# Designs tried in a protein design chat: VHH binders against Programmed cell death protein 10 homolog (ccm-3). Part 7

Target 1, 215 residues: Programmed cell death protein 10 homolog (ccm-3), of Caenorhabditis elegans (q17958)
Amino acid sequence: MNEEGGYLGAMTYQCLYSPVMEKIKQQHRDDPRASLALNKLHTALTTCEQASPSFLYDFTKVLLDDSELSVNLQESYLRMHDTSPTNDLIVSGYEQNADYKELTKRAIELRRVLSRVPEEMSDRHAFLETIKLIASSIKKLLEAINAVYRIVPLTAQPAVEKRKREFVHYSKRFSNTLKTYFKDQNANQVSVSANQLVFQTTMIVRTINEKLRRG

## First folded at step 18 (VHH; from p1 with M109L)

Design t1
Fold by OpenDDE, fold request of step 21:
Formats: C-alpha cells, structure tokens, sequence
Structure t1 (fold): chain B 215 residues (1-215), chain A 125 residues (1-125)
C-alpha cells in the first residue's frame, strides 16, 4: 500500500480516533453513560472500517474539507503517533514472552521517535540527532524481528520474513528521502516516507498476531 | 584518485593500547562521515565506530568505553584510539568513508562510498 489512502487509512483509527476516544474517556471517567457511548462508537467505527477500508480516512478528509480546515495530514499523523495508544503493537497472548515484549517495545519506540520528524526537520542539527535515534531504533526493531522470527511457528516464518523485507525496503526509502531532503527541502516527502515506515511497523505486529491466532 | 590508507596496526598484549590512523586523499574529507570497521577471522565485517562530519560519534557496544574515534580535518586523517585491548579485538581494521552522515547512521542498510585496504591488529599474550 503506497497510496496515501492505503497506509494512512489503515492507521486512521489508531492514530486519530483512538486518542480522542481516550481523551473523552478520561474527561468523563465518572460518567457511565459516556463509557457506554464510547464502546458503541468504537464498535461502529471498527465495523465501518471493516465494511469499507479507509472509510474513516475518507470521512476525516471530507470533514476537514467541509469545515474549511487546511490540515497537513501527513504531518498530523506523524505528530499524533507520539501519543497514540499502543495496543495495536502488542502481540496478544504473548505479553510475557521476552522476544515478543521486545518487539512491542521497539515498535513503540520507533513510532514515537518518528513522531518527532515534523518538529525537528526545520533545524538541521536537531534533525540530524533525531535521525540518528530513528536509525538506531530501526536497527533495534530489526533485531527484535529476527528474534521473533526464530520463535514463531514454522508456518508463520514466511509471513514474518516478508514483513521484514518490506520494512527494510521502506527503511531504505526513508534514509534516501532524508538525503534528498537536505538538498531540496521537500518536507512532505519525508513525512510520507516516515508514515509509510510507521505503517510497516504496524503490519509486522499485525501479521504476527494473525499467524499466531491461526496456530 | 580516492585513497584511504590505514596504519598503526600490529601485535599487542592484552590490556595494551594501539592507535590506528587512516590517511585520506582524493576527496573532500571534512564533508564526509568516517568509520572504522573490523573483520575477525571467520567472521563478518562489523562497525566499530563512526564519526560524522559534525563530530558526532557512535560505537559498537563491544568497544564502548575502550575505543575512541576522532578526526583531524586539517590533516585529512581519521584515528582510532584503542585501549584495554582484548584477544577478541583481533581483526583487520578498515577505514571507510560516507558521502552523507545519513548513510553512516543507516550503515546497517548502506555501504560506504570508499574503503581502505585495512590494517591487522593482533591481541595476544
């Protein structure tokens, strides 16, 4: 999924809606009616996404356009990755396993450090420091993926390997985009590449969960 | 012609020290990120230390606290000070150059633009 509606669409609920729902939950923590409403909304939103992929993404775009709000969605998604819930990065049922726990940890760390890109890219020195952290985080995640590869069922290994290859591909693309940015200052391409990398990170965990459930 | 020429390798006892040098020519040294790699017998080549054009350094965990990478742009020379050497540090050490610091940061996905021929370091009693 290289189109915006694909990778951003896939992350829309977790990145945009989930944080809002959590905020509302906290604001109304003593209101059982609010809790019930949030549960209903969650079910409705997830059902819509399942019925129509990228529905929430499209809905969001129309909402913003109709409201005459000019928003850079790529940057917004990146920024929100900093505070988005991380339940989608957990290997369900294996939270106590050291390797799966490490995978979750590194996935979260990468998503968090990538969220710094919009804020830091205007300062060359600060951005270089952030890039170093991102590079380190990617490396650590790759190591975690390799560890998980060795412990997943044999039937799951091909899928994990495929996800790893794609993650590596988009990591390389990200690094190349960064090099180009320092020449042409096209911030949008950096945001695009960063979000694609976040998406690939999510897909790793998703794939593992799917395979483990089938086993 | 681009050249990276390593020197300073040799035989040293455990706990000893060596200082490696890499003389660079044929390119704008001060704009390149530089790195030291090593390859032990029967093992793959691994990053030891890196230094970008701004002087930011990185180290492998196995050498952190013992090795120091530095550069003298006026002399077009890269250095690796190796202290508290161990037998497991025995390897051929290579100097490498990256045209972008980004490539150094992502060295595990990238390759250097230039390599030296290497210098042998043997740590043995």
Amino acid sequence: as target 1 above (215 residues)
Amino acid sequence: EVQLVESGGGLVQPGGSLRLSCAASGFTFDSYAMAWYRQAPGKGRELVAGIDSGGRTTYADSVKGRFTISRDNAKNTLYLQMNSLRPEDTAVYYCAAYGSEIDLYFEYLESPDYWGQGTLVTVSS
Scores: ipSAE 0.859, ipTM 0.921, lowest interface PAE 0.4, mean pLDDT 95
Fold by OpenDDE, look of step 19:
Structure t1 (fold): chain B 215 residues (1-215), chain A 125 residues (1-125)
Amino acid sequence: as target 1 above (215 residues)
Amino acid sequence: EVQLVESGGGLVQPGGSLRLSCAASGFTFDSYAMAWYRQAPGKGRELVAGIDSGGRTTYADSVKGRFTISRDNAKNTLYLQMNSLRPEDTAVYYCAAYGSEIDLYFEYLESPDYWGQGTLVTVSS
């Protein structure tokens, strides 16, 4: 598995498949047979992904290759983050806690604003405005992480701190990538860095959920 | 040599106004994002206001509606108009320069390229 398969693979179901599942669910809301089928498909897809990490990512790539579709996966993932369900950003069992709610809120906001990168990056002025929003969103998420850090069990604090450090690292990487982009206009690197940041955002929530379940 | 020289600080009563200036030299002022920071006694340095090379501004929540950052590129000067001053605004105010707008936007992760020496603002009755 390559690096891309790592962070994109981890987001594949949520980013690409989950939205489709929701759309189909909505289109067939009055069809019990369709509902049953969707449940079976969901179970199958999640089972496959659990059995083989990044399976759906690999499956998707093969599908695209066989169909001879030329798709920029990095940009596609970013765009899809705008409409992807956000259940993966919820701290399960703590939905009513103000700090965990704030974490979820800020995580969702960051993912959504990052999804605007492909659309806005061709217009310098628009892109700068979007970057300001992204920067603000990252800051707010960091504040939310700090708040959560103070309320999680002591045994969970090291893991949260680690995720925070990683998030900060990739935030800095993202900012540097942006500076470079305005010089070399390499859009692909911006997409890569943005997706990595989305992944780190997800990892924060995932880590917290894992630690709270074990506590 | 790069220089940022703040001026305009002083003693003012609550509700009063001050206008700070920052004279810049030694670099291409119009291509830099600029910012005002402040450091109150016993507290950390915090961003007060920023203005990028395109004139886009940002403000700390605590000063929104009261402070205005502006720049005169022809004079290589940064300004901070401070109205409705409060005792909690008492601090040393610093001018800062960023070679990239991105660094200003991400100021919480990045450091300015250049700092001024600071000017003291005291708000007291």
Scores: ipSAE 0.857, ipTM 0.922, lowest interface PAE 0.5, mean pLDDT 95
Fold by OpenDDE, fold request of step 21:
Structure t1 (fold): chain B 215 residues (1-215), chain A 125 residues (1-125)
Amino acid sequence: as target 1 above (215 residues)
Amino acid sequence: EVQLVESGGGLVQPGGSLRLSCAASGFTFDSYAMAWYRQAPGKGRELVAGIDSGGRTTYADSVKGRFTISRDNAKNTLYLQMNSLRPEDTAVYYCAAYGSEIDLYFEYLESPDYWGQGTLVTVSS
């Protein structure tokens, strides 16, 4: 998926809105009315997103434009991945299973380390260190995926394999983009590739959840 | 012609030590990331250790604390100091070169630009 509205759109709620929801929740933790309001807002936002894919992404863009804020969305999304809630990376109902826990752990780690990309890109040494961590994280996630593949229902294995293949594809693309970056210094492409990798990471967990619910 | 020539392999008892060397020629050694791989009989080739052009190292978990990868750019030579050897370390050890350190970091998805012919290490009582 190369369309920005696609992979960024799919991550918009979790990456941008969910953190805000959590912050507001904490700020109003002693106000039951606020809690109720947040629940209503959550329902409304998710309903809108379901009714119109990438609705929140579009809404955000309009909001930024109308507020005359110039924001690098790719970089912003990456940075936000560092603190975004991770509930979307949990295999629901299987939180105590070692393999699913490992999957969640590695998914979270990868998303977090990728969030460092914008900060580290301008320092070759620091960036190379970060890249090493990213590479290690990707490898560990792949191992976790393989473990999960072995324990999911047989009917789910094809879907998991597909997600793995796509994840590998975008991992390779990310690697290649990095090599290119050190030649052309196109930071935007690195951010794009990193966000796409984050998206593929979330899709792995999402797919597993979907298949386990149906199986 | 590019050449990677491994040496230093042999038979050693468990707990023993060996030092492998890889003599490189035919390319700009100091700009390449280097790595040691090993392949045991009936098993796939696996990364043992890597060292990028800046001297940053990485190790397989199975060899951490026992093996040390190093390089001498002046001599165009890669080394692998292997201590506390175990029977499971028995394998043909290969030297590999990567034109990009990124490829080394992602070695599980990538392939080296150059391979050595390998040197046999046998750990047996």
Scores: ipSAE 0.861, ipTM 0.923, lowest interface PAE 0.4, mean pLDDT 95
Fold by OpenDDE, fold request of step 21:
Structure t1 (fold): chain B 215 residues (1-215), chain A 125 residues (1-125)
Amino acid sequence: as target 1 above (215 residues)
Amino acid sequence: EVQLVESGGGLVQPGGSLRLSCAASGFTFDSYAMAWYRQAPGKGRELVAGIDSGGRTTYADSVKGRFTISRDNAKNTLYLQMNSLRPEDTAVYYCAAYGSEIDLYFEYLESPDYWGQGTLVTVSS
C-alpha cells in the first residue's frame, strides 16, 4: 500500500480521468454522439483498470514521459482532488440515510482540504491553519465512521473496523510526516502521506459499498 | 522536573464564572502548545480548549462562546476563563502540554507530553 502505483493507481481514474470526462461532457452537452462516445470510453477505461490494476496509472506515466512533460504526480493528484467528482464517496443506495450522508460529506471534506496541501506548504502560518482544518476533518470523519459502524450489518462491522484502523494509522503517519516536514522541508513526503490518506478515505466508502451490496 | 500545577477550581453556581490557572515549570513553556482537558465522573477525558505556541486557539463545541483559553509566556502560565458555567461542566480539569502544535491539532490521536494533576470544578445550585 506504500507503493505509489498502488494507492495512486487506485485513484487514477477518479482523480485524473473522471474530471476530464466531466469536462468533455459539459463541452459537448448538445452532442448525442459525444455522449455515446464518452460512455464507451468510460466503459473501456473501467474495463482496462479492472483487468489490469493501475493500468491507467501506468498509461498516464508513459503518456507524460513520451510527451516530455515532467510532472510531480503526487502534487498533481493532490491538486486534482479538489475538483474531482465525488461519486466514489457515495454509499450507493443509502443516499438518504443520515449517517451515510454524513460519511460522504466528511469524506469529501477531507479530500478537498487535503488538496490544499501543495499550495499551502510554502507558508508556515497558512499551512498550520490548513493542518488544523485537516485535523478537524479527520476527526469528523472518524466520528462518521463510528456512526456507520453502528448501523451496518453485523457481518460488515469487522471490515469497517479494519478500514477505520487503517485510516487512523495513516492519519498518524500524516501527522508525523508533518512534524518532520517542519524540520526537513521534505514536501514530497507530505504529498505522499496526504495521498495515502485520501486513498484510505476512499477505501472506507468502497468497503462499505461492497459489504452492503452483499447484504 | 516538569510540573503542571492547576489551580482555581472550586464550587460555583450555574451561570457563574471561574478562572483556572496552570503554572508550568521544568520545560520551555513558550515553545509548547497547551491545552485544557476535563473528565467528568463516569466519562472519558475530553479536550476543552487548546492554544498553540503562536496563540491559535481551538475549543470544544460545548464550550465555545463561554470559555476562553489564554497563556502568559512571561509567567509560564496557562489560563481558562470559564463563563456561564453549567452543571454539565462539572469535572476535573487538567492542564496538558504538547511539544508540537501538530500533536495538539491531532490530539485525538496523540497524547500530551505532560499532564497536570487536575483541579476539580463543581457547578451546582
Scores: ipSAE 0.859, ipTM 0.922, lowest interface PAE 0.4, mean pLDDT 95
Fold by ESMFold2, fold request of step 21:
Structure t1 (fold): chain B 215 residues (1-215), chain A 125 residues (1-125)
Amino acid sequence: as target 1 above (215 residues)
Amino acid sequence: EVQLVESGGGLVQPGGSLRLSCAASGFTFDSYAMAWYRQAPGKGRELVAGIDSGGRTTYADSVKGRFTISRDNAKNTLYLQMNSLRPEDTAVYYCAAYGSEIDLYFEYLESPDYWGQGTLVTVSS
């Protein structure tokens, strides 16, 4: 399984399949047999996701390739983050804690500003303005992560620190990719790097949830 | 040889104003993003303000509304107008240059390509 299948695979159900399932469910809400079938399909998709994190991504690629549809998946995933559910960025059970609430807020903000990248890349002035917003959002998220680090149980601190280091690493990769983009105009690499940042942001919150639930 | 030479520092009373200048040479000033940093006694350097090649500016929250960064590309000079000065603004102020405006935006992760020698600003009664 390639690196793309890892980070895009991890968000494929949430960004692509879950919204489609909800749309089809609403279209057939008057049909109890369709509702039952859709529940079974949901279970099968979840089972596939658990068995192979990249399966739904791979399935989607095969479907698109066989259909001869020319879809830029990297850009499509980014655009979908603007409207996708953000409940995966909530620290469950701590929604009213100021530091965890701030973490959620900043994670959502970063995800949304990264979703603007495909729309803005062709206009240098607009893109530079968006990059300023992205850089500011990354800084605010780092501050929120530092605040959460100070309040998580001591047993969780190493995991949070590791996730912060990964996030910083991918933030630097994003910055370097932007510098290269203004030289070579390789838009795909910018989208790849942005999606990797979205994934790392999600992993911070996911790791915190896991450590708080496990104790 | 790249040079960044700050001037305009000095002693000023609280509420006063100063204008810092940074004369740049040895690189294509127009294409660089520029910044002012400061270092208070016993503290690390922190970004005060930045201005990219297109004139887009950013400010530290502590100085927003009081300080104004500007540049004169014809004179290869960076400025910092400091108004409503407070004792907390006492620091050595450094001019810095970034070869990429991306590095300025990500200043908390990146380092400037060039630094000046600094000019001392003291705000005291």
Scores: ipSAE 0.726, ipTM 0.875, lowest interface PAE 0.7, mean pLDDT 90

Design t1
Fold by ESMFold2, fold request of step 21:
Structure t1 (fold): chain B 215 residues (1-215), chain A 125 residues (1-125)
Amino acid sequence: as target 1 above (215 residues)
Amino acid sequence: EVQLVESGGGLVQPGGSLRLSCAASGFTFDSYAMAWYRQAPGKGRELVAGIDSGGRTTYADSVKGRFTISRDNAKNTLYLQMNSLRPEDTAVYYCAAYGSEIDLYFEYLESPDYWGQGTLVTVSS
């Protein structure tokens, strides 16, 4: 579905838990007892992610709500993509293929330029420049998707085309949200639509990986 | 009544230059994003260059460094300076207007509000 827990849930481990665990483990690297406990905790978080991608998102929401900390998760997740791992955008086993490599490159670039949205929305000039870059990145990703479509097995082509249509749909929603933003200044909806676009980008690569495992 | 009237097209040899003009009327030119499109024989229209109301420009990769889009808001006129022309630049060139710069940036998903009638550019020896 289109719920926040669906698209943010898919990103919570890599954007929040994995990097935080690495930072805390680094801080306690000279304490063997703490290091052992932190490794066990990190393993448990990975297990939770494998069992249910939305669980860590739900857990985070409960922590924030119960602590009464006012955190804008939509903006926070966007910012985190600037430094988050991008291995989820690799077409496994095809890293040296020019077309799949280009798809990965363009997916990473779009994710990175979308991560700039929260910082730049309040500066109209900077935001328009960033929107121009986002639009260019979307176009280049579409071109890369089209190139990949031509080289995937015939059995995978319908799934790739379906993901392309979803990506186009969400790109149009993002464009419309931007036009509305300049009228009503609803910054949250811009972040929502940007995160949805990040999710759709990830789903394209995930679908390709799944279909290539079949041949 | 909205009008976009292109001029400046013609026959030119490879390596030559042309300057296209688009005279605009019937709308608030200053607030519109403007673009040049072209349509080669047997092909669809493609964006050549765009310029938003704040002067931010974009160019198709095939024309970067050779073409320059500009606007004169006092004269309600859009320009395209085309240098180092090649036979593949042969096309009908159209002036286009967008009510929102967002639509210009996302031109591959959106269409202009207004079109001109076009001016033919032929690059041949």
Scores: ipSAE 0.703, ipTM 0.845, lowest interface PAE 0.8, mean pLDDT 90
Fold by ESMFold2, fold request of step 21:
Structure t1 (fold): chain B 215 residues (1-215), chain A 125 residues (1-125)
Amino acid sequence: as target 1 above (215 residues)
Amino acid sequence: EVQLVESGGGLVQPGGSLRLSCAASGFTFDSYAMAWYRQAPGKGRELVAGIDSGGRTTYADSVKGRFTISRDNAKNTLYLQMNSLRPEDTAVYYCAAYGSEIDLYFEYLESPDYWGQGTLVTVSS
């Protein structure tokens, strides 16, 4: 399992398999046999993902490779975030708290603006405008993380600080990749760094949820 | 040698206006992103406004609608028009240059390549 299977793998069920399962369940909502079979399939998919965190990513990769379909996975995963559910960015049980609500808002905003990268990279003017929005969104998310840091239990503060440091590290890697892109036109590396930043954003919220559950 | 020389600072009453200038030399001004920073007594430097090589601008929330950044590439000069000045605008104002507009957009993570020496703006009655 490569690094790609880590950050893309973590998002594969949410971005690809969950939406497909929901579409198929809806198509068969009036068929009890199909509903039971689809629930079994859903359980099997989640069991596979839990047993091997990158399994669904690996399965998808093999499927695409063996089918001889030419798909840019990095760009595809970014685009899928535009329409993917964002319930993974909610701090469960604290939806009405102003600071956690702001964290969720800013995390969703960053995910959405990063999803625009593949469509805008070839137009320098449009891309620079989007980069400005991304930079502003990252700053606002950092401010929201700092506000949440002040209100989480003391036992959770080290984990939140660690997630913030990782997010800052990947934000700087993204900015450096953009500078390199304007020199060498390596569009794939921009998409890689954007996907890594989406993953880091998700990890902040996931870590907060885990720490609040544990107390 | 790179030089950024600010001018136009001074004492002004609240509600007044000032125009700051920054004369740049020693680098290709047209290709640099430019910014104004300020440092109030006892505080760190903060971004006031930025303008990239293509003329795209950004402003700190505290100055939006009151301050206007502009550049004249023919004169290698950066400007800051400050209107409706308040006592909290009192600070040393610095001209700064970035070799990449990316670094300007990510100013909270990056440092400018060059700094001016600053010009003092005092807003008091």
Scores: ipSAE 0.725, ipTM 0.866, lowest interface PAE 0.8, mean pLDDT 90
Fold by ESMFold2, look of step 19:
Structure t1 (fold): chain B 215 residues (1-215), chain A 125 residues (1-125)
Amino acid sequence: as target 1 above (215 residues)
Amino acid sequence: EVQLVESGGGLVQPGGSLRLSCAASGFTFDSYAMAWYRQAPGKGRELVAGIDSGGRTTYADSVKGRFTISRDNAKNTLYLQMNSLRPEDTAVYYCAAYGSEIDLYFEYLESPDYWGQGTLVTVSS
């Protein structure tokens, strides 16, 4: 699949489809026929998300392309993270552990500060302040990842190390994109690199959850 | 030729104060982000404080509230006011310059463009 389907696909259900379904179900709660149909649709969306994370993104992209609506998906996805649910960043069953709790906290903080990028880019001074916060948040998340690495089962350590390397790689790409942005004003690439970093953050937590679940 | 020349190091008692200076030449000082690093005996270099071209500052947790970084663009000089000094502050202190403020903010991923020669600060226990 194309690069967007990978990193935006992981976020599409939680940021777009789940909230829309809840809103529509509430609007039609007093109509039994509509309620039954909406429940079936919601189940199908959940099934699609579990079977193929990129499917809902691809479906959305085709709809938007065929509709000829002008929507900047990269910026829209970033903005949605400000208020999106963050339960995908919790290490389930380990909320009491200080290291896993810190990982969740830092992942949420990074996601939220990255969500400010679209609103801040046009004001150089505000953007530089936000970039400073992003850099600090990335550093704190790296420290949390290192702490978690020391306490995960030995069989999980290679997977966590791989996720850390990918996160560092995309953090460097983000910083380089920022430097280029101040030369060429390519706002779309900043949003692309920010979304890629959000995806890498999600993959760290997802990988840890998968490894802890399986032993 | 780029030069960063530190001065003001020396021997000081615990609880004392010291001000480091870094005279810069060979580049447009106003457009560079500047930083102080230190290297304690047997350890790696660590960021102590940074200041970007717009005056935004950052500090290591261990020095926050005790050290103040500042710059005088008219004199092309970077300063570090060090108060309430402790033996653990003993190190060689280095002036560093970044061509991009982004690299200063991401200092854990990037290296400075230029380094000074260092000035020794010794805090006797």
Scores: ipSAE 0.726, ipTM 0.868, lowest interface PAE 0.7, mean pLDDT 89

